# VHH binders against Pyridoxal reductase, chloroplastic (PLR1), part 1

Scores and structures below are computed, not measured.

Target 1, 350 residues: Pyridoxal reductase, chloroplastic (PLR1), of Arabidopsis thaliana (Mouse-ear cress) (q56y42)
Amino acid sequence: CSNNTSNITTFKPLKLPLFWPWQKVKMGPLSVSPMGFGTWAWGNQLLWGYQTSMDDQLQQAFELALENGINLFDTADSYGTGRLNGQSERLLGKFIKESQGLKGKQNEVVVATKFAAYPWRLTSGQFVNACRASLDRLQIDQLGIGQLHWSTASYAPLQELVLWDGLVQMYEKGLVRAVGVSNYGPQQLVKIHDYLKTRGVPLCSAQVQFSLLSMGKEQLEIKSICDELGIRLISYSPLGLGMLTGKYSSSKLPTGPRSLLFRQILPGLEPLLLALSEIAKKRGKTMPQVAINWCICKGTVPIPGIKSVRHVEDNLGALGWKLTNDEQLQLEYAAKESPKSMIQNIFQTR
Below, numbering starts at 1 at the first letter of every chain, in headers, positions and changes, except where a header shows other numbers; antibody chains are not in Kabat numbers.
ipSAE, averaged over its two directions, is called F for ESMFold2-Fast, E for ESMFold2 and O for OpenDDE. V2 adds 0.75 times the mean of E and O to 0.25 times the DockQ between the complexes of E and O.
Where letters were taken out, [cut] stands.
The coordinates of atoms that the task and the answers printed are left out; those that the model quotes come from them. Centres of patches stay.

## First folded at step 1 (VHH)

Design c01 (framework vhh_6qgx_2)
Fold by ESMFold2-Fast, scan of step 1:
Structure c01 (fold): chain B 350 residues (1-350), chain A 121 residues (1-121)
Amino acid sequence: as target 1 above (350 residues)
Amino acid sequence: QVQLVESGGGLVQAGGSLRLSCAASGRTFSSYAMAWFRRAPGKEREFVAAISWSGGSTFYTDSVKGRFTISRDHAKNTVSLQMNSLRPEDTAVYYCAADLGYSYWSEYDYWGQGTRVTVSA
C-alpha cells in the first residue's frame, strides 16, 4: 500500500547480488564473502568512542551487511574496554541470535574470534576454556575460525607452544571449524604452520595489518608465504584506522588518541591520497571503496570495522567491480613514493 | 572544504509540519553522508536522521520514525528534513552535519549554525 518512508531503510541491491556464490573466497574448509567486517570498535570507549546508545545502529549495520551477502565477522575476547571486556563478542552474539535475516540460518555466519595471549594463560586447557568462554558470550556452539591474537615468541616463547597446543585441542574437540593466527610475521607463520601440520591441523588464515599503508617488505613476504602454504590472508585495518578515507589531513585530525598517530603519518601520505582520490572520482567510487577493493584485488579478505550503517553501506560499494592492473600499479607507486607508512603492531613477530 | 547553511525553522503548532533545508557549498557534496541533529535547551546534541552518500540508505531515531523524512538533491547540493506531526518535545535547534561516511560514532566534521524549531501546544 503506502511506503512508510520514516521506517529504517537499508541499502537494497537494484539488480544483482554484490557477488555470486562462485566468487566467495575459500578459507580452509570455509567459504566466505570477498570482504568481511571487524568489530574492534564495539565496546571500545578509548580509541573508538563507543557508547551503549550506539547498539541499535550497530545492529542495523550488521543486518545491512548480512542482507548484502557478507558472512564473515571478526571479533576478539579482548575487545571491549574496562568493564565492557568481552562486549564485542556479546553484541555480535546478540545480533546473530536476534537477526530477522538469519531466522533459522544462524550457521551461515562465519564467526572468527581471537583469543588473547594473556600472561596467565599458561596451559592448553586454559586456552581451550578461553574458546568455551567466547562461545558462551557469542551464544553459538562452534566458531568458524579460532585465532591466536598475537605471538608470545619474542618475550615468552615457552608459552607460545602451550597456546599452539590449545589451538590443536580446540580443533580436535570440534569447538572451531578452522584455526588461524593474527599478527604473525613470516618466520613465525612458517613455524606454526609446520607445528600444526604435524598434528593434523591445517592453518586456515593469517590476519595481519595489510593495506596501501602497510604493503612493506614484511607484508609482501607474509602474502607470498600464505600463497605458497594455502593460507588465506585476512587484511585488518585496510583503511589505516581511517587515514585512507580522504576525511583527514594534517589540518583535519580525528578526535581522541588516533590524532597523535595521524600527526606523524598523514604529512607523508599526500601522493597516495591524491592517487586514491583521482581513481575514486574517475570510477564514481569513494576512496575507502578503492582502498578496500585494492586489498581484494591482491587476494586478501579485508575486514574493515563496523562503526555505523553508513560505514557498512559505503564499504559494500567496494564489491562487484575490480581495479585494473594499471590502477593497482598507480596506487602502489604512489604508496611507495609516500615517505610514511603505518607503524607495525608491536605484537607482530618476525 | 564544506560550509553548511540551514533554513526553514520557525514556530509551528503541535500537529503541524515544517521542512528544513541545508545548503552545502564546497567540493564533492555527493561524497558526503548528511545528517540532522538537534539540541534542546540544557541537553546534549541528539541524532535525528541521516542519509547515506548514495542516497540509498536512511535511518532515524525512534522518536521521529513515521513522522520525519530525510532526502537529498545532488543537483542543488541540498539535504532536507520533512517534519510532520510535530510535537512539543521536537522543540530544539536543528543542525545539519556532513560526514564523508567514515566518522567514528557521532563524530561529524562539518556543522551548520543551526535553525530553531519551536512547537507550541
Scores: ipSAE 0.000, ipTM 0.168, lowest interface PAE 16.0, mean pLDDT 83

Design c02 (framework vhh_6qgx_2; at its last look DockQ between E and O 0.54; V2 from the best seeds 0.00; counts 0 for: pae E 13.1 > 2)
Fold by ESMFold2, look of step 2:
Structure c02 (fold): chain B 350 residues (1-350), chain A 123 residues (1-123)
Amino acid sequence: as target 1 above (350 residues)
Amino acid sequence: QVQLVESGGGLVQAGGSLRLSCAASGFTFDDYAMAWFRRAPGKEREFVAAISGSGGSTFYTDSVKGRFTISRDHAKNTVSLQMNSLRPEDTAVYYCAAELYYDSWSPTEYDYWGQGTRVTVSA
């Protein structure tokens, strides 16, 4: 290779990473990208209008995320409506298996799934079987993070102890690399942390609705507990189901069931939407990018949804920069001036 | 004043080709995803194809995959739909549409619409 034959070479722009490897965040034994992607829309006919004709675009969106350094993908065994129950996990597994960029290194993707606290999951063995069913749908041997989807403390406290033991067994059997919870409020979060600690199982993540529309006293208390206990907060719905995008107004609502929620909340959001718009314009960014960047600046890992390649392209622009402290305070003040906020998940405990 | 102006429609025999074009003005073209929808007589509008604001990603409904190609030209503020191997089932009025931060395949999500151009495919 010491000989050099003359040829035509053009300058090719360097492909700089959206974030440096040392900017990854710890989540238990895992190192994850500072933003992940959620797959709630995959198979959701009711809220998101899913059709199987979208699968090729979803696969392209998955590949784009991988190419840009994203390694965290969040799903759940309950994702998919009607006849498409479980479809989200099946699609994610298919895309991982078919990815040429992952050939021989599928284990580099951190799959986080959630196991619903269904009323028929009444033994720890049944909960472990739910995990094995998820692994089967995903066509992988081990999850990155296995998460209890919500607490049953408010209506079935005996079931909850069984589900906690199920998480321990999943970890001890090597079915998951790490354990997490979703929709746990401050008191219940401390309780499961202490329980898992006595069983030798670290609690690595807590996933809650956290955004400029969901940053009230309780959510901030959850964040504070996570910081104290070494738990990584995963922020779901960072764009408030689209309310923080700037696309909608009182006179321009989405179709379907989101329209009722938007009618209740959007009229009160003018201060926040103006602040988002101002900062986005000033920074040469989009309003979604500013809203997601805010979550990152708070030390959380947001998981905006994958609905299209365009959404992934836009959301990736939330990486590689930081809001200033003054910009963060401006957004937080504007959110405080907005008279309405997102409705919390009905399963979130105290 | 926002305008989307379609052209290139007409009558073509089955197996033939047409190229539709849509000229856009009055908004920041590069920020908008562009799409084509169609409406056959007596039917609702249906999604045909879309292209991202950057032009890096394209999407198609199942019935047109492999036959239709969407593209955009940022210098001319145009989006095009190359339609090959046309079938009588492709007969419809074709509409150009634009939307910021595309959230759905639903026609109610689009900010701006053209007036439409008719495509008729004869057997």
Scores: ipSAE 0.000, ipTM 0.314, lowest interface PAE 13.1, mean pLDDT 85
Fold by ESMFold2-Fast, scan of step 1:
Structure c02 (fold): chain B 350 residues (1-350), chain A 123 residues (1-123)
Amino acid sequence: as target 1 above (350 residues)
Amino acid sequence: QVQLVESGGGLVQAGGSLRLSCAASGFTFDDYAMAWFRRAPGKEREFVAAISGSGGSTFYTDSVKGRFTISRDHAKNTVSLQMNSLRPEDTAVYYCAAELYYDSWSPTEYDYWGQGTRVTVSA
């Protein structure tokens, strides 16, 4: 019943990459995409409602990120609640190993994991063994970045030196290509940089809470120190646990523990949310894309969470364009005008 | 005013097919991911299938993979679920749901819900 009336070939436009190779960001010896992805939700049943039935969707999301040039994935040995502890690293390792898109180029993925400063990790050897355990769960021979998850300086300063020696040994043994830290404040960031430098180990990255909701004096000072010392800032929670998405209001709160935080902060964010909405509409973009793009414009590498294929699709739209200086200032003024901001992470040091 | 209206439910014999449809109004349809959930008698609400706002990505629960297909029509603001090779265990009330841009693997995180359409599969 169908008649083929034409053999004319329609020209299809060439799909351009979201970013070019020269737009990759230097992190010590590494070259990473301008945005990475975090895996905090993977195995987290309490805060994010994770279920193992979602693993197929997470694998699809991972493949979509790879297809679009994303090569930085952040995880941690403490990710996963209860019996699922370590599940984030296990899933990431499985997805990398099984990836048809990588086909033997698994080493092109930059895996950044974080080692918890648990009170029983009292020797540098134990910390090196934590790294080896992560490599086993990830099923890889070498990490892109090995990170100390938080500082013990305020309560166990002797333990911190031991953990720093563990990072040195990981690097010297070739278990990690680079070393980094997470939740380090300005004073401790300088101290670990100098400690590592005297031992021939460059500090590659500093991961901290950084977003339009987290631009306090400490974040700005950390950014300044990173710029001066050649350290790359990895910005976690670039969307403020979801507060910058435009999805939530006083009548539309998330379920679980986040609802209490949102009730306290959201009413004080009206100027910022309005500015995000206006710029998003003007640009034909979403509010999350604008918020993530702002982090990139500040010279940080944001790692929004992978929770579904939908999140990856939306977050990828943060790439391939840039906010003007005037748009950045509008967002920053709106953030300063907003009477509320994100609560500082409890592990963040001085 | 936001509305999700399901249709296409009914009684079908095992091995048969049904097509469910959900008509969406009152919001910018292309900005929302759409999903189908189901609730069997005496059980909690279960995820069935989802489609991204762009329509470029789909996800299914293992028990329906290869049998069910989710699709969306941007011109008509509808999402559809084609159900083939139906089994008695597929008997449930099927709900259409919408979510804006962010985190939900849980039914409780979806922004908007339809009232549901009943599907009964007889042996």
Scores: ipSAE 0.005, ipTM 0.378, lowest interface PAE 10.5, mean pLDDT 85
Fold by OpenDDE, look of step 2:
Structure c02 (fold): chain B 350 residues (1-350), chain A 123 residues (1-123)
Amino acid sequence: as target 1 above (350 residues)
Amino acid sequence: QVQLVESGGGLVQAGGSLRLSCAASGFTFDDYAMAWFRRAPGKEREFVAAISGSGGSTFYTDSVKGRFTISRDHAKNTVSLQMNSLRPEDTAVYYCAAELYYDSWSPTEYDYWGQGTRVTVSA
């Protein structure tokens, strides 16, 4: 009986400064790591080429993140393609349950899920049921943050009010620890904040596309509102879907649907990419690390998408240091010189 | 100059085993994820397996999971593919490839490629 001890090369956690990954930031009543984990790629066959055979690798990536102090994981009930709808939540729940490092500390993990504003969700009760369905997929009793994925105010204002009431109800029922929103513009953000306030429910987070590629007037206004109202801004796509990684150029484009977008935007990003590269070299960091660190320096909680251990390793390097004000200004100036900005989410309201 | 040199291909009967090897040179081997791809006659090149730079993580296409094992030797700058329980449908030219960020299954995103080694599995 030759004990093929499969040398599970135990991934050694990165030697990160002890204080930064553990330096939690406030998000309403919650304490979260300065950077979170996005799980959009989990279960997505079309954009990310998900296969079930990847599950073990995703689990390893999850474990590595936990071991290094990451406790915020962003997901959505709409993540996963086709028959794999909800797969991101299922996987995340599985990983939490099976984690050896958590051993009774599962409540330290902050799961932030987003509920899609589907056209058939027309009652508060149906929206609460959406929350329960997420809890079932995740196999947990309570979410960290329940988020409205987008506003329907522009095309279905009556539904919007019902969904707001649904957020209140899920909070009152204790299904979520806190509530948040995603893809809200400045005006609509104030409106929902005020509504929730009247109902005795604090708005803890606003999630928007925020990066060196997405820092326009609207994003800055949203950030200002968040700062004024005590809302934490969660920045999704901090790497511009990969454009800020340095991996891609006009001569090296990604495959799939992103290729067209990258072809249009990358040629104009040379000043920004150069600035990122120069600062990265000076700091002994990678371009992604600099881009993520910038989001943190701006007071946001970035949630880069993770689909590999390598991504986790790289992203963790964005922690434990801060860009100087001069470096931030240099990057922002370079970004402004770029003629094309990132396409905004089609559901982003005013 | 960057080089990836595959070896270990050949003819094998169904149910048999082969071990492919790829020797890498000309780049920082430990920084790169390594992968195996294959191209069957009349088909497009497809992903088979990948291993992270550190060697701590591996990925497999569903059709080879449980049968194939990818590994790497940092001291020798080599990546290997142990293929067990081979099937006729595994017949292909197998290519070694290197990628810096280990974030793609698409052949177009890999930076370096070998010339390939032929594997033939007879019924």
Scores: ipSAE 0.018, ipTM 0.430, lowest interface PAE 5.5, mean pLDDT 89
ESMFold2 (binder alone), look of step 2: mean pLDDT 83; pTM 0.848

Design c03 (framework vhh_6qgx_2)
Fold by ESMFold2-Fast, scan of step 1:
Structure c03 (fold): chain B 350 residues (1-350), chain A 122 residues (1-122)
Amino acid sequence: as target 1 above (350 residues)
Amino acid sequence: QVQLVESGGGLVQAGGSLRLSCAASGRTFSDYAMAWFRRAPGKEREFVAAITWSGGSTFYTDSVKGRFTISRDHAKNTVSLQMNSLRPEDTAVYYCAASDFYGLDYTEYDYWGQGTRVTVSA
């Protein structure tokens, strides 16, 4: 009753950093695959149309990722809608626990979860308890990375200090191996790094929207800061919620709320989509593979979403090769020429 | 562009077998992942089985593992579902679905057959 043999194969070019899954990258004290996977869609009925009947397929997609050397999985305590709040963490924990491929080696998976900056999380003790609740849902004793999901600096700056203290306590208590942040802009990233350093805690990762649709001056500044301070940038939405797949057009939109965003942005992406298509065809690759490979070429660790086995199979093809500098420049110039891009996440700080 | 036409449904007694077939029309059938879903009266759509565009991987919902087998024939542009050891709980309308090159989960399927009815008597 296991998955059938994968048709994805890998070879061992040990001397060249062609982004093979066994060519791990450092992320603080952790060694992670060059690409991870996100689980935002798991339990999300509103944006992604999740149904519990999908769970068997999601488990098979998870096993395929593991079989191909992926060891980084990103989730959040806020993932899941309504009654399914926390469902993403529950499903990931179930899949890790039940994994035939991981028999006795569940600790080799790097689980990164994000703790929401909810208005009622007003004490560091409450934030530490949020971490304990995530560990309970995931059925693990320690997280790879514990992350603050967004900054409260712009509306509740005193709450932010409390949440930062909570991250420090998680690390000191051994509940997380590393600490990270999500949706932090250049100014706040430096501030939290400096704060954590005064408390003896290294800042391991910064997760931000980063893709060919989100490569503005601010993203490049964040990347520069990460490189200078030894922080790994985790790039979320590396495919722009699906806009960079080549699957959609103004006449073929996705089902659900994403269609509203796609109607507004997709028509303005023609130069970029054309460049992605041309490079994909020249390389014998898919447009998603090219877009993800570009993120890795920039030194980030992208976490495309797991929705199906086919998405995992396709995204795994982003590994084992590298875009040339000229191909990267072609994509970047095409993105600059495109009149539309992703709007910055509302939670991203300065 | 692809059109899906299903066949093979019918009435069968518990413990019996049925083979469902789905014929696809279109020039790029080999670029499509194929799946079977089912819907019992008054219930939501349920995933049953899927096969990748290459045919190299197959996936099943837990309740049909070991009893159902999905396969495809690129020369005939067909996908089949062999259903063995049928149970009354397998009674449903069965739908064939196709996903383009970039998708496989049911929210990403753009092409659907009309459905074929399977009734399993106790």
Scores: ipSAE 0.000, ipTM 0.169, lowest interface PAE 15.5, mean pLDDT 83

Design c04 (framework vhh_6qgx_2)
Fold by ESMFold2-Fast, scan of step 1:
Order: structure tokens, then C-alpha cells, then sequence
Structure c04 (fold): chain B 350 residues (1-350), chain A 120 residues (1-120)
């Protein structure tokens, strides 16, 4: 009887404790999945052992992520080694263009690329052209997020102002829907926010190393600033390059250059790895899922790397549930008890 | 103008079944997650079940897992809740909700809901 009227009744919104894959978080003018994926391994032969024979599996992994509601994919114009320079952007563009799962909805994918602060990028026009080159490799007309890959403030402060003007021009020309930064510390994050605000440009994201191995004072200060200014923190290396997976020990190291870092850090992570294992077993989850879920619980958007279909399947299990406050504290306490942690990226500013 | 119209409620005996339906209009139905919530007499509103925009993922509160099934039909712009093995504790007004992309993990209800009464 009464339900045949055209009247709308709105109840108070209910905040759910779940991080569902289809649940979107605000990132400036964008709506993104609570977890995205990074493509650093795509074309990286040195650190990640990339081979072109892997491309079919990477495409399957990409489609699986889309099917499960992931819409944020992070790449960079510097991703790819040697002759494969720009390969990450080329592969992502190819996968988006060829996607049967998108069925004409290619514009629903949020592509976030990062522009390197190379020493020869000395004009705003050159930086805008870097954006156009990325659009060409990605085969798209507009980026979701155009990011400055690192700050030049500590060694070339005049160059940084030019690069910031380049970001403004990208936005004003409609080449990007929003702008972001990577490896910016608390001081530089406030400065660029203020600069962009005076030019009418939304600073939507700040990408930094953030995980149970990298939750020091600086990361917490960056998170606080992001919350105050309406910026979303994108957490890269949420698994500590694989150290938080539980797959590795002093007798079972990864191949390649990561083994050097693992030899130094992994033996000092026993309290943290035990806590991750305990919570994972109690919850019927994997250690990577717990580590990623912790990043989301802190209000960040983690971007674990796409390496295989199995890795994407596992990482998707980080969504749809939530760690309790007690479990989060247990992990944080265990991380502080661990004598080792990750070293800051050399490009990280203050 | 977003409109959600719930139907299918009624009186049923413990152990019985009901199928609730929600007719949606005024938005691109296939682009939003949908959920069912309920408010029991003298209690606060609680989450029951949700379904992703594609229909590929579903989630349920522990008390209804294995008994309730959420589904959606994009051709008809409807979301349904099949309720089996009903218990007196399931007595509530059931509300259909659309995901709000403006608020992380928030849902808005529209309409009067549909009443479900389970007798012992």
C-alpha cells in the first residue's frame, strides 16, 4: 500500500567493518577499490625476474583482479629494465585494451602512473610531454592519477617547482583526473598540497613505503597529514618485498638481489612472523592476507605487486574481513619487538 | 532520484522460507553493490547480506550463513534475498540498500522496508 508511492526515505549511513573488493574509497575525485595492484615487476628483469613468457599469466592475473572489483592499477614510466624501458605501462595498456571482462568499460579502470624526476626534465613542457608519452604507451586518453615519482627538493629545488607546474598543466589540459606524489615526506607533502591548492588542483594521493616493516614515525606523520588534508595514502611494498609472506627463511631465500636484503633483515623478524602466522591460522587466512588487511585497517590503499595468478588469488583474500583492534595491536607490538625493519627508500624526502 | 522498493515479507512459521525482492530505479544498477539490512523490535539496525556489482561475490553475517542466499538480476534491476530455515530471531523489518561511493563502506536505505514475522 504505502510502498507504491515515489517517496524516498533515507536512514543514517551504516559504516561496515568489512573491506569488500567492490567497496570504493574516495581518492580525490576518484572512487577506487580498497586495495589496488602495482606493476613494478612487469618488465623488471633484475629484481623480479621478469620474462616476456610471463605476459599471458600476467594478463590472466589482471583479469582476475578486475573480476573481483579491483579498479586501481599503479605503474610508472621508469618501470622496465634496459630494452624493456616503459614495458610496465605498455603491458597494462595492452591488457586494458584487450580486456573482455571490461566489455567496453575501459574508463572504469583507474590508472595511476608515476613520472620520474629525471635530471633532464627541466621544463614543465617536458614533464607534460612525459605524461603524453605515458598515455601513448598505455593507449588511453586520460590518466586517473598522474604522480611525481620522487621529490628533487633536497638536491634540485628549482627543478621541483618546474615539475609541480608540469603536474598543474597536466590537470588543466585534462590529461589526468587527479595528481599525486610518491616518496614525499611530511614537510614536502604540506608544501606541494599548498602549492596545488593555490592553482585549483586536487592532490589526491601520497604513495609511500608502508607496512608492518615500515610504520615508523615518518609514515605515521604522513598518514596524519593525509587524513587532515583529504589525501589518500597509497601503501607500496605492503608485504616488505615478500618478507611478510612466511615463504622465506635463512635456508630458503628468494633468487636474485632480494636475497642480500633478506639475509640482513629476515632473521630479525621472528616475533612479527610468529604473530602473523598465529593470527593467520586463527582466522583461516594467509600471512600476506593479514599483512595487507593491516594496511587497509590503517586507512591506506595497499598496492601489492601482480606477479602471478596465484599471488592475485591470495591477495584478494585480504578483502571481505577485518582484523580486530586487539589483533592489530598484537601485530604492531610484535613489529616493535622485532630487531629489524625495512630501510627507507633513498628517494624519500622529509 | 534513487528509489528502492522492498517486497515479499510476511508471516511464516519457524523452519519456513520467504523470498524478499527489491526493485531499484534512478541509478545505474549494475555499477553498485547492494545489501540487505534488518531492524528487529527493540534493537538497532544490523547488516544481513551483500552482493557485489557484478554478482560475483557475496557476503553474509554469521547468523544467516547457509540459510540465506542473496542474488541479483541486472535485466530486471532487482536484488533478492532467499531466506530458508527461518528462526523467531529473524523477525524484523528488512531494508534494501545501495552502496554509497561518497562514504567508504556506507549504505543508504530507501523506502519503508518489508516486514518479516517468524512465529515459534
Amino acid sequence: as target 1 above (350 residues)
Amino acid sequence: QVQLVESGGGLVQAGGSLRLSCAASGFTFSSYAMAWFRRAPGKEREFVAAISYSGGSTFYTDSVKGRFTISRDHAKNTVSLQMNSLRPEDTAVYYCAKDSEWLYGSFDYWGQGTRVTVSA
Scores: ipSAE 0.000, ipTM 0.185, lowest interface PAE 14.5, mean pLDDT 83

Design c05 (framework vhh_6qgx_2)
Fold by ESMFold2-Fast, scan of step 1:
Structure c05 (fold): chain B 350 residues (1-350), chain A 122 residues (1-122)
Amino acid sequence: as target 1 above (350 residues)
Amino acid sequence: QVQLVESGGGLVQAGGSLRLSCAASGSTFSSYAMAWFRRAPGKEREFVAAISWSGDSTFYTDSVKGRFTISRDHAKNTVSLQMNSLRPEDTAVYYCATDYFGSYEPSRYDYWGQGTRVTVSA
């Protein structure tokens, strides 16, 4: 961890807002920016190469997002490798508390955290205590959204009911303003919605892998259910772990474990990458901006990862404009023609 | 893909100035962040300055802030580093680097030039 500096940043602020107040997205009782940011890389030494020397840059990236109207930040109690378990929540909490841009308006930030469905979390009380531990690490009194990180339905169905009761209690005790789920498939999404509804708890969000690499029948069915039930879909991995950025090839792979996945998938993405490149050039935008904008155009709230100030600056360029219906169709057709797509998350249920 | 070629290095006395240029080729350069790194004799590569894809945001390491200015010309597909008030400790091989997204960490940059030598005498 780094201490605050008194030095002024050299970044220029934007002259006009990237989006207007009426473009904010309703998520249960919450009003969020059309795009949020995820913090999976914070404290992740294995997959993302995190070092504590990065903390100052990550804090600058967080401030840049706030300055441009971003108010949704997604984290999880399981984020951080080894000794850094919980580090993502600790860093986010530190940045919110120390923010000069917020200046006492810390509650304007919507913090969404995810609670892991660990096999030893066998009581609703333990799950409520997981929420309290997250609040302690984040140094806040209430979460915007408390989420169940994955379903146990396929291997421990009795545990799942206990975890659902934990979410009910978090809401009733005022520890969370809204409740959500992550990695829930169509069948389980309907079941938890109905379970919570009978107990007076609205389900506000469903976070799933959703991108031009992840728009299969199941994702479209989840989106349809969300629209019908008043649930907002939060799209994670909107850039496919970096595959939609245009910066990687078979001769230039990312460092770390992602290289194995990229070797398998990236060569089969040529039609999609070409379509992204052509639309980006026509629009004077980057390929990531086009890919994120597509998620927004589909009515989802994407949460690309914060890795650097430059990543945040680039991703912010996904706001303030819209792809035409023809451009969206061109991208969707190119994605369907691509021989490869993203592997479904192993924790996603039916 | 992107190829980078640096120029403008040389010998200069302390207090002098040099302008380094990096010429980039490739259809995606306008969407890339650009950075300058340096490696002094016997040391590892360190960050010097970076400029965003739009040209609106600039970053500098503390030791060069106020003395060095990074800029880019999209029409000519070049990035420049204006180095003023040079010090003997600025002696290094200077590398132009590009990444689709920028970073302060050398290991995160995707493409590098061959380098240009800068020697500042006392």
Scores: ipSAE 0.000, ipTM 0.159, lowest interface PAE 17.2, mean pLDDT 84

Design c06 (framework vhh_6qgx_2)
Fold by ESMFold2-Fast, scan of step 1:
Structure c06 (fold): chain B 350 residues (1-350), chain A 122 residues (1-122)
Amino acid sequence: as target 1 above (350 residues)
Amino acid sequence: QVQLVESGGGLVQAGGSLRLSCAASGRTFSEYAMAWFRRAPGKEREFVAAISGSGGSTFYTDSVKGRFTISRDHAKNTVSLQMNSLRPEDTAVYYCAADEYLWGSTYAYDYWGQGTRVTVSA
């Protein structure tokens, strides 16, 4: 019947998932939020100016992420500068254990850690022990994803086979639910996938530098391999160390070592930054939200860094909506038109 | 610089097969990534398949996976799309695209052919 008043605002038929239309994504046997968070800044005094006085704010940022449905947190056994080596894992473990938001559901968090390919890790048993040490620092009995932090193929190919066997043993012993790799290029990604398949172990994830600043030939090829083989690409540095936030310019650089990199790259990013700004304004979103959403639209799982409550709050606005194909194309052409991009990570293999 | 010419289109019955070819002329592009897109009558352009310039990586849209195979011949500078078990919904104009970068399913490729028509009858 016709009615003179609307009843739309008085009825809410069901509570939808926080990420609708962005559902949780499959990552091997895991179900993860479409965006995770990285903890590279935790314990990093040189690049990010970490201090232990920041721990309370980092814990608040972690709780905010959990409250908004984020369940994927990436760390590494090498994260933390000098005497703080391993500090990122220790802080993440502490925050999970103490979480009021989890309240006995600590196992719902998917912890992804990365094991460094240190030159003294020469046996598969040592690599399994690296996993056990990470579990101890994290205070958990099983990892969501155990990852090899970088390939040794170019300088120590026999060590790499040992590290791969270590990943297999971690999986077989139930220390990790899934295995992944980081900084693997197209050639090595196929090789490890095939090796693990012969051992009955699925390759769950490939973590690489991937963003509007890092969508070069190799990144796009890695993405295509991931799609073909059922591997999830975890995109690190989705904001280009902050260059895609729109808050920096040649006259307003960050403090510390990043300023040198920004001086070289930022002047060549004007077309991309303008495109990000225009789409952000049209959508009522921020530039970081658009840049992160682009990564999600490509089928990757971005892991922006947890540095403050404000940054987590902003990044969460990247969820729950989608860039159109035309908007994605506009950003991609603007990036291609920009004379500068990020340099490939030195640890990335062929 | 690069010109792309598609061939192999035509009329075929449902369940049949066609092989599309895309020949590049002008500049050598042995490392260029190549892709196939299609536009059905009254619909927008959609991605079909892509192949990398170096690593042999391939990517397919779900609706053609297992039925279509993309391949390349570096000596002839050609990319081919073998289409098996064709369905009426595969009816479209098929376009070849090429770029230095593998853009996957996005339309950011620099070079495009003029298209070849595929009609699948019931």
Scores: ipSAE 0.000, ipTM 0.226, lowest interface PAE 14.0, mean pLDDT 83

